# Miniprotein binders against a2bj90, part 55

Target 1, 235 residues: a2bj90
Amino acid sequence: MSRSARRKTSALNTVLRVVEVFASIQGEGPFTGTYSVFVRLAGCNLRCPFCDTRYAWSLEAGKPLGVEELVEEIARYEPSLVVITGGEPLLQRHPLNSLVEGLESLGLRVQLETNGILPAPARDEQLWRVYHVVSPKDVPVRVPGAKLHPSWVDYARATGRAWFKFLVANEQHVREVAEYVAKLGIPRSRVYIMPLTPEKLDMKELLELHSRIASLAVKWRLNFSPRLHLLVQLP

## First folded at step 21 (miniprotein)

Design TX10
Fold by ESMFold2, fold request of step 24:
Structure TX10 (fold): chain B 235 residues (1-235), chain A 83 residues (1-83)
Amino acid sequence: as target 1 above (235 residues)
Amino acid sequence: SPEALDEAQWLLKLARIYQRAAERAARRGDYDKAIFYLDLAVELLEEALELFSNPEIRKQIEQELQTTKERIEAFKKKLEEQK
């Protein structure tokens, strides 16, 4: 591939379809509590019935932004963490790798949220070096077509930079998660269970649900993820 | 046992949380989400039923379970009408 053709490919790969950029607290997973800038990319390869961000499903919901422009916007927030989410961010993999390169050149920490259907990063991708929270949608509630790509387990083992997060409602769900991760060889130290939380719950109900799922996490020796942003009423 | 009773009562409460969430989703026209929450409610009601022995409580749960299953079918019809 000539330098001219490579530059054409690079220019094409420097645009992302972005739904929203905003500052908040990372409310879930291993980085809970961190002052973060969220970058929600458009497009998703699933139509989960429980999805809270259906407005990001279509690629057309995103505004085209140049990667360099986006890096500048993110940097102005002075984040402690940049959370790339969506939809499914890996649908825009090539320009996403360019974004990661730009953010890392400024010393910014990056975390990706993914449903894990598309393969884990290759060793020569910029995404290889960032943190990943993988939320499989084939257990305990199975979304059709939502099979976790096996490369994510290999990636987690090779790098230590991936964690797996599951929505649960009761102990039967937790048992199913435990069986699933054991079968795949995912150590429980990399596993988070999180309350399956509907929108607009009364605060007492929200706290009680968190308490019950946290108790199950302790009982099953798994990590607990809150939905902290819901508890503190942030986006 | 007090622990089994507490679990059974929590399962009922959680089922009702999801039933209310399903109705909120249905009011927005999100019938796939509504069905999802009602399916969870059915699972929880079935688990709770296995833990209660009091016949009046069991009758109430069985009626709630029947109503919830009928609601699922109604929402499935509405979902198909949207397609």
Scores: ipSAE 0.855, ipTM 0.939, lowest interface PAE 0.7, mean pLDDT 92
Fold by OpenDDE base, fold request of step 24:
Structure TX10 (fold): chain B 235 residues (1-235), chain A 83 residues (1-83)
Amino acid sequence: as target 1 above (235 residues)
Amino acid sequence: SPEALDEAQWLLKLARIYQRAAERAARRGDYDKAIFYLDLAVELLEEALELFSNPEIRKQIEQELQTTKERIEAFKKKLEEQK
C-alpha cells in the first residue's frame, strides 16, 4: 500500500463535519438530567417532516473540525456525558470512531443519538463501547425510507448499551410502539416513549402533554422520556 | 364517563396544538411539516369524535375535521408548487 493511500485514509478518519458544540442538560432518554456536551454532526439520511434540526441535514452545514481539536474542546466543559447527535451521526462513522476513542481515553462517557437506519456498531469499532439511544422513524410516525436495522436489536441484547426512543402523541401510538417492540423482540425495559411536541409550545400545554404521555407510559409499562430541556428552557 | 370526557377534551386540545404548529410551519413555507402536524390533528379529532356523544360537539368536530382535511390538500398543492 503506497504512502499516499495511508495518508488519504488517515485524513478521512480525523475530520468531522460539525454543526454545533454546546453544553446543556440531556433532556431525553436514559440519561435525562445529565450535564452533557452536545456535538451535533452534519448530514442526515432522512428528511423527517417534524425535524427540529433541519439545518443539520446537509453535510455542508457543518464545519470541518479535527477530531483532536474537538476532543480538547469537549474536555474543557468537564461534561458528565458527551452526547453525539446531529442529522445522522453514523454517516460520519469512521471519524466518529476516532472521536469516541479520544473521548474514552480521557475517561469521558459517550452517548450516541441515531435513527437506527445504519448498522449497529461492530465489536471492533470504538462505537461498540458507548451508549446508544436509537430513535426509529418507522413507528408510530412513518418517515419514508426509515427502517430500523435489525443489528440494533442484536447490539442491545449483546451489550445492554442500547435504548429505543419513540415519539408518541396518544394511546394509539403507544400501542403501535408496544406491538412493534414485541415483534422485534426488544425488551420493554429498553423502550422509551416521548411526547411528540411541536416547536414553541405553550408551557402549560407542554406540561399537560408530558403528563398525559407519562401516564400512558405507566399504563403500558414503558419508560418515559421527557423533553426536559423544553420544560426547563435549556438548549 | 368523566374520564372519557376528560380524554376527549384533551384530544381536541392536542389536535388544536398541532393545527397551530402546522399553520406556523406553513407561514415559513415548511408545508411538509404543516401536513405532518395536520395529519396528526386529523387522527386526534377522529378519536375525539368517537368519544363525544353530544350532537353539537360532534358537529363541531366534524366541521373541524373537514376544514383540516381541506387545509392538508391546500398544503399538498403548495408543496408540489415548490418542487
Scores: ipSAE 0.864, ipTM 0.947, lowest interface PAE 0.5, mean pLDDT 94
Fold by ESMFold2, fold request of step 24:
Structure TX10 (fold): chain B 235 residues (1-235), chain A 83 residues (1-83)
Amino acid sequence: as target 1 above (235 residues)
Amino acid sequence: SPEALDEAQWLLKLARIYQRAAERAARRGDYDKAIFYLDLAVELLEEALELFSNPEIRKQIEQELQTTKERIEAFKKKLEEQK
């Protein structure tokens, strides 16, 4: 097939496997509080025991959806931010780049959530231009096989468009995060610690845990991420 | 000090939060999640044990630790049975 024929065929047939699309607020990380549309892509390269979205692990859990149709659906919400999450969205990297192109052509801001195992975007990818919140799963929670790809640190430094978010329960975990990011050369201004929150916590316990982890963030001079959607009872 | 006592009491409270989360996960058959939360509870109980000198409190924590570790082993067996 010629270069022109391949471009035409790829654009017309570009498909993503999508688990769900919904509006809510971004409750975590640097964009906390932003009116967002969440696009949950199917497939994951990890099986984290604490995962709250196990229904997205299998690629087959996703409904095949054309990129043009998906852009149209997202646009109807008039979001301030489009959050691409999953599973692990980078498992569908090629059609994901097409989705990002479509969203950016409409002036929509895009943020990717990733476990960081697959490499950061290259300069010639549409994903290069969007924001990324990287959640390594080998510290402190230690999921087997969850090694952060070193390109994410280089990408964050080159672009200023990546942040690193870690689940913590106590000060020992925060110490482990601090040691980890120092060894990798991740500046603390790019680091968020977030409460390791189980499902169905009552409000007083949820607030106490938030308070304790926020105090540790101040003590260790790291950024704090809430789980704001839990506090305000949104999806 | 007031801060040391507050920290010690919080570690116990948090351990119990994770123990309850583990039991909820186990009721759904999510034994890997249950073990994860109980491992966190063990870490917190061990930290709390180092902070208390009162023999009755220490005995309570040691009993809770033992029970939690036995529960972990039970859940590991269940996880193996899940194929």
Scores: ipSAE 0.846, ipTM 0.935, lowest interface PAE 0.7, mean pLDDT 92
Fold by ESMFold2, last read:
Structure TX10 (fold): chain B 235 residues (1-235), chain A 83 residues (1-83)
Amino acid sequence: as target 1 above (235 residues)
Amino acid sequence: SPEALDEAQWLLKLARIYQRAAERAARRGDYDKAIFYLDLAVELLEEALELFSNPEIRKQIEQELQTTKERIEAFKKKLEEQK
């Protein structure tokens, strides 16, 4: 086959294990409200008891998709934002960097969601240039094996492209988050607190929980993240 | 104060939200999630108990705490059997 065809075939051998691709609204963090395509990658290095996406824990839950095929599928949605999530997407770091390269070549904005255990992107990675929402799982909830890699704080300072998001239930949790981020030197402007929301709450309870956590965000001078997709009943 | 009473009542309401979430998770066989929510409920009930001085209200919260802790132990046994 021609050299051009051989290079296309080689690029198609770069695969990601993908659980689902779907369009929705980004409901959390600094990009709340943005029309987005979500790419959920298989595999996770944690087993959080509160996880709402347990079906993505195993790499076997994902279908192998070629990176070029996936870029084309995503582009057909004409997204304002591509959200790469999972499991833990950084478990598939090498092909993930290839996906990011393809998406960026089309001018698509990319945001990664990560638990922050694996290191932040290096300067020579395509992931260096995209946005990151880091959700540490060792505060206020202490998930076994969770530990924020310190490079994420350095990355946030160097690039301005990372934010830190924490699930909280009460003021004691917010105090623990505040102490944690202060110790690590994470500025308040980069910190979001978000309601620890069980699934299938009635709307009145959901709104009251949001209101209580939002009031704490104001009191503690932290950013508030809703779970907007729950409020508007989108995936 | 009115703010302390409001906080205490909210803590009780939130504990019950998490208790209901735990029972839903247990019905699906997700006992680790159920235990997680009940542990949160215990924390919230303990905080609420510190804010109430009325002995009948305190007795009711203490009974709810004991029942919740017993459910945690029952779910821990079920989780171990799933392994």
Scores: ipSAE 0.847, ipTM 0.936, lowest interface PAE 0.7, mean pLDDT 92
Fold by OpenDDE base, last read:
Structure TX10 (fold): chain B 235 residues (1-235), chain A 83 residues (1-83)
Amino acid sequence: as target 1 above (235 residues)
Amino acid sequence: SPEALDEAQWLLKLARIYQRAAERAARRGDYDKAIFYLDLAVELLEEALELFSNPEIRKQIEQELQTTKERIEAFKKKLEEQK
C-alpha cells in the first residue's frame, strides 16, 4: 500500500460527522443522573417511526470535526461521563475508536448508545474498554431491518460493560422483553425497560406513564430507565 | 376488581395519548409516526376492551377501535401519496 493510501486511511480515521455536542444530565439507563457531554453523530442504518432525532439520520446532517478538536471541546465541559449517541455511532467505527482513545487518555469515562445491529467491539478496539447501552429495535416494537447482532450478548458476558434498553408501553411489551432476553441468555440485571413516550406529553401524563412502567419493572424483576431529561425539562 | 378497573381506565387513557400524538404527527405530514402511534392505540384499546364488563363502555371502545383503524388506512393512503 502506497504512502498516499495510508494518509487517506489515516485522515478517514480522524474525522467524525457530528450533528451536535451539548452538556446535560444522562436521563436514561444505568448512568441516569450523571452530568454528561452528549456527542450526537450523524447517519443511521434505521428509520424508526418513533425516533426523536430524525434530523441525525443522514450523514450529511453532520459537520466534519477532527477527533482532537472534539476531545478538546468535550474536555472543556469537565463531564463525569461522555455519551456518544445520534443516529448509529458504529457507522463511524474507525474515527470513533480514535475519539475513545483520546477521551480515555484524559481519564474521561465513555458510554456508547447503539441500536445493536452492527457487531460489538472486538478486543483490539478502543471501544472494547468503554460502556455500551444497546437499544434493540426488533422487540417489543419491530422496526424493519432491525436485528440484534449476537456478538453483543457475548460482549456483555465477557466484559460486564453492556446493558440492554427496551421501549415499552404496557405489560405485554414487558412480557415480550422478558421472553426475548431469556431466549438470548441475557441476564435480567443487564436489562432496562423504559416508557415509550410520545412528543409533547403533558407532565401529569408523563409522570403517570413513568409510574405504570416502573411498577411493571418491579413486577417483572427488570431495571427501570426513566426519561429523566423529560421529567426535569433538560435537553 | 378495582385494580382491573384502574388498569382498564389507564389503558384507555394511554391509547388516547397515542391517538393525540398520531394526529399531531399527521398534521406535520409524518404519516409513518402517525400509523405507529395508532397501531399502539389499537393494541391498548383491544386490551382495555377485554378488561371492561360495562356494555356501554365496551360499545364506546369498539367504536373508538373502528374509527382508529379507519384513520390508520387513511394515513397509509397518504403515506403512499408522498412516495
Scores: ipSAE 0.863, ipTM 0.947, lowest interface PAE 0.5, mean pLDDT 95

Design TX10
Fold by OpenDDE base, fold request of step 24:
Structure TX10 (fold): chain B 235 residues (1-235), chain A 83 residues (1-83)
Amino acid sequence: as target 1 above (235 residues)
Amino acid sequence: SPEALDEAQWLLKLARIYQRAAERAARRGDYDKAIFYLDLAVELLEEALELFSNPEIRKQIEQELQTTKERIEAFKKKLEEQK
């Protein structure tokens, strides 16, 4: 391989397509309430009808940013957590490993949000070291082409750094989640159920939905994820 | 039971929340999203129907189910017209 080909491959591994960077409170999953910088990456391998971030589906919706520049931008917020989200962050796996390396070198904690379709991190990836919240799109809501990659179960067992978050509307959805995680051998302590909230709910309806799903979480002995950012009106 | 009635009333309320969300999506031309929310509303209405014993309430839910299904078919047609 020519020196020119190695330079082109090195440059491709150091640039991310980024939609937005912003500071807020993590509203969902095991890190709920944490002051976080969100990095929304462009591109998705799904087209979920209920997606609230449709603008991130195309890689072209993101701006190309250097990993070093992005690490410096994130560090200026002094975050307690860096949340890597988007469409599907793992579509940019190579430069994402470089981003994680840069953030960890500063002592920053990193959490990835993924749909779990792509393989879990391997032991030689920087992504192996971070926290992952996997949001399957095959249960209880079925998105065409969604299937949890089995390596996420193995990763969760090997590292203890993965959780599984499911959107639910009723008790039948919670039952389907309980059956699904039991079949896969996922410990209930690693499972979160979260209200399936439509856009523009009023606060009274939003609170009642949270209460109903939280009660189901207790009944079914699962963890509850709020939509805290919606409850407190943050991004 | 009082608990079953409370649950049934909640399911009806939640179905109507998703129906309103569907109509908002449809007004934006997001017919895939509209269909998704109406499918959820159908599931919730069917579950509520099983919990209600009152014949007049059951009749009302059955009519709401029929109307919702017709609305899904109308949105499927519009989604195909966008292709």
Scores: ipSAE 0.865, ipTM 0.948, lowest interface PAE 0.5, mean pLDDT 95
Fold by ESMFold2, look of step 21:
Structure TX10 (fold): chain B 235 residues (1-235), chain A 83 residues (1-83)
Amino acid sequence: as target 1 above (235 residues)
Amino acid sequence: SPEALDEAQWLLKLARIYQRAAERAARRGDYDKAIFYLDLAVELLEEALELFSNPEIRKQIEQELQTTKERIEAFKKKLEEQK
């Protein structure tokens, strides 16, 4: 194939539809507190009623951006972590693997956020080597069509690079999560419960909810995830 | 017990947090989000009833529960009108 033909084929895997890129702190999950650049990809295969990022649901909400240009933009922030989120980032799987390759070539640490409906990375994907926080939407709140793909549990066992995060409001929800993860064989060390926090809570309410869910995490021997960015008023 | 009373009072506070969140969502036209939060509020109010024994408080919770369920039906109608 000529050089120009190889470039045409590569172009199909070098463009992402991107809603926003911004610097902040990772507020949730195992990397809480890390200086991060967030890359929000367009498109989602769910319409969760509690979603706080509805503006990313449509693929058309994203602007096309070349992967190399995106890598350069991200690198300028000098992040300690690159968080790829969305919508559902795995809807753009092929160019996403190209982005991960570029970021890893610069030594940047990458974390993906996914609802887990699409399969976990295969061994030959660049995504195989990055960290994943999987947020199933079929428990305790059951979103239609939100079944966790079983490959994520296999991937977590094989690699140690996946964690599972669940929104909860009360102890009944925590019990449902505990039963769900036990049934699927997900070890407690890989499970986070996080407060189901609506927008625009005052600080007292936000802290009280965090305290109540954190106490449940200790009681049930699960990890606790804050929503730290809300507590410190960052995006 | 003091622990049961504290939990029951918290469930009421949290239900009201979700009720306010539902009204904010409804003002933006997000009726699916509003219904989601009111459904959570109903669950929390029902749990609180199992923990309170004071008849005056129970009556207030039952009235709040009925009002919340009526609000859910109103928002369901609004959601269908958006389709």
Scores: ipSAE 0.851, ipTM 0.936, lowest interface PAE 0.7, mean pLDDT 92
Fold by OpenDDE base, look of step 21:
Structure TX10 (fold): chain B 235 residues (1-235), chain A 83 residues (1-83)
Amino acid sequence: as target 1 above (235 residues)
Amino acid sequence: SPEALDEAQWLLKLARIYQRAAERAARRGDYDKAIFYLDLAVELLEEALELFSNPEIRKQIEQELQTTKERIEAFKKKLEEQK
């Protein structure tokens, strides 16, 4: 292989397409309330009709950023957690492993947000060491092309570093989630239900919806994920 | 029961939240999002209809269901016109 081909392959493993980097509070899942830097990666393998980040669906919506430059940018915020999100972060798997390696070398905790369509990390990937919140889009919402990859269940059992977060509107959706996770052998302690909120909901209606879904979480013995950032008016 | 009535009233309220969200999406040309929220509104209205015994309330929900289904078909047509 020529020196030019090695430089092109090395450059592909060290550059991410990034939409935005910002500091906020993690509003969702097991790390709710954590001061976090969010890295929103470009590109998605889904077209969820309820997506609030449609601007991230195209890879071209992201700017190319070197992994080293991105690690330095993140470190300046002194985060308690780095949240890798986007469209689908695992579409950029190779440079994402390099990013995780850089962040972990600084002692930073990393959490990935994924739709669970692509395979879970293998043991030889840097991604194996981080936390994962998997958001299936096949239950109860039936997004075309959404299917949870089975390896995420195995990863969750092997590592204890995965949780599953589901969007729900009513008790029927919660029932469907309960049946789905039981069938897959996912422990209820690893399952979060979250209210399916439309954009620009008023605070009174938002609070009532949170209350109703939280009550269902208790009734069905599931964890509740708020949308805390919406409740406290943060990004 | 009072609990069943509270649940039925909540389901109606939530359906109307999604209907308003759908109309906002449609005004932006996001017809896929509009259809998604109206499908949720239909499910919630159907569930509410099973819980209400009052004939006048049931008639209102049935009319709202019919209107919502007509809006879904209109937005499906608009979505196909965008492809």
Scores: ipSAE 0.872, ipTM 0.949, lowest interface PAE 0.5, mean pLDDT 95
Fold by OpenDDE base, last read:
Structure TX10 (fold): chain B 235 residues (1-235), chain A 83 residues (1-83)
Amino acid sequence: as target 1 above (235 residues)
Amino acid sequence: SPEALDEAQWLLKLARIYQRAAERAARRGDYDKAIFYLDLAVELLEEALELFSNPEIRKQIEQELQTTKERIEAFKKKLEEQK
């Protein structure tokens, strides 16, 4: 293997394309209410029509940042959780494993957000050790090209470190989620339903939608994910 | 039932939320997003129509459904013109 090939492989594992880094409250999923640093990675393998972060779809929308520099930047916020999101973080899988290694070395908890199209972490990846919130885009809302990789079900069963979050508008969507997770053998305790909210929704309407979907979560014995950041007007 | 009426009124309200979102998206040229929200509005209006017994309300929902479907087709055409 030439010295040039080793330098290219080392550089590929140490640089991430990052759109933004910011501190806020985790508004969604099992870690709702947690003081978090968000790392939004660039690039996505989907084009969801309802995406609120369309600016992150291109890899070129991100700046190249070194893993070490990014670990230092994150650590300055003293976060209770590091949330790695984006477009699709697993498009940058190799440097992302290096980032996780760096963050874990500081004792920081890490949560990944993924659309679940790419394979779940393998046991030899640093990503195996972190928490994952998988947001399938094939049920109940169907995004072209979205298909949950089956390895996420196996990962969830093996580790207990994965949850599945679904966007829903009504009871029919909740039924479809319940049927889907039952078919895949995903325990209801690992399933979150979240209101499908448009941008710039009136606060009264936003709250009513949350109430309606939360009631459906109770009825269907599923977990509820708020959009807490929208309710409290945080980024 | 009062519960069915509450649900029907909510579904109608939610449909209108998505319709407004669709029109905002369309004004920005985001016709993919506009279509997506109007498809949701159609589903909700159809469900609401099944729950309403009042003939005047049913007629209004049917008109709103028709208008929404026409808007979807108009936005599909515009989305194709952007390609």
Scores: ipSAE 0.864, ipTM 0.947, lowest interface PAE 0.5, mean pLDDT 94
Fold by ESMFold2, fold request of step 24:
Structure TX10 (fold): chain B 235 residues (1-235), chain A 83 residues (1-83)
Amino acid sequence: as target 1 above (235 residues)
Amino acid sequence: SPEALDEAQWLLKLARIYQRAAERAARRGDYDKAIFYLDLAVELLEEALELFSNPEIRKQIEQELQTTKERIEAFKKKLEEQK
């Protein structure tokens, strides 16, 4: 088989380990409210105690899907946004770049969710061209092994396609986030604080927590992210 | 100020929210999650304690804080038993 033929065959056989694909709204961050298809990839390089999606931690939780098959499945939903999440999607970086290429070829808008431990995309990656919401897990709570890779700040400045989202419970946490992002040179316009919301809160508690954190966002001149899907009871 | 009193009362309420979340997690055997929420509750109780001057209220918060810290140690033991 020629070099070109071997390369084409290898790219077409690229496989992702996928836990679930479903339609919903994006409930968090800069694209809140957008009709989206979520692609949850298996595998994570963290074991956060507050994780809502522990079922995605193991790579074995995902079933293998060919990239072309997955692109076709996603396209059938006619999404306004494709949200790639997980686990940690960058653990499957090579086939993920192939998925992004397929989605971009159809004109589909893509957003990645990442904990930021692995490096930001290089200029020659298809991931360079898409949107990223980076959720560092070393501030305000410190998850072991959760250090943000510094390349994400460089990427955000170079492209304008990355935002940083932090879970907070109180003003002390917001102060820690503010100090952290200032030290790293992350502009406030790229920073979201979001309520640290346990499962099974009643609606009154959910609204009170949202209100308190939103007021802190205004006070500290940071963006506020809701957990809108919880408020409207969507997945 | 009225704002400071409102904040102090909210901190107590939020600590209770996280305490309930911790007990739900512990009933499922998720002791790491339970400890995480109780650590948050301790932070909130300590912050609230600094905002109240009434001795009776402070004593109640100090007792709740001590009970919560004891619960954390119990869950840490359970977590280590799990491997």
Scores: ipSAE 0.851, ipTM 0.937, lowest interface PAE 0.7, mean pLDDT 92

Design TX10
Fold by OpenDDE base, look of step 23:
Structure TX10 (fold): chain B 235 residues (1-235), chain A 83 residues (1-83)
Amino acid sequence: as target 1 above (235 residues)
Amino acid sequence: SPEALDEAQWLLKLARIYQRAAERAARRGDYDKAIFYLDLAVELLEEALELFSNPEIRKQIEQELQTTKERIEAFKKKLEEQK
């Protein structure tokens, strides 16, 4: 390989397409309530009709940002957690591993949010060391082209650092989730159900929907994920 | 049962929440999102219909189901016209 090809590959591994960086409270999943810096990466391999971050679907919606510069920006917030989200962060897998390495070198905890279509981290990736919240898009709501990669189940068993989060509207959806995770051999302790909230719900309706889905979580012996950021009106 | 009635009333309420969300999406030209929420509304209305015994309420739900299905087809047509 020519010196030019090595320089181009090294440069590609050090730049992320970033939509936004902001501090807030993690509103969802196992880290709910944690003061977090959110890094929203550009590009998605899905077009979910219910997506609230459609502006992140195109890679061109992100600005190119160096990994080192991004690590410095994140560190200034003194976060308890760094949440890597976006469209699909694993579309930028190579520079994302470099980002994780930089963040871990500072002692920062990292959580990835992924749709689970792309393979789970391998043992030699920096991503192997971080927490993952996988949001399958094939159950109970079926997005075309969505299929959970089986390696996420293996990763969850091997590391204990993965959880699975499902959007649900009613008891039938919760039943489908319960059947799906049983079939895949995902422990119920790693499963979160979350209310499928439309945009611009009033607070009364939002609270009632949370209450109903939380009751179903108890009934079905699953974990409940709030949409805490919506409840407390944070980004 | 009182619990079944409460559940049925909730399902109707939730269906109407999604219907309103669908209409908001449709006003923005977001017909894929509109169809998605109306499909959810249909599922919830069908479930509610099974729980209600009152003939007048059942008739209202059946009419709402029919209207919702017609609205889905109208939005599918509009989505095709955007391609």
Scores: ipSAE 0.873, ipTM 0.950, lowest interface PAE 0.5, mean pLDDT 95

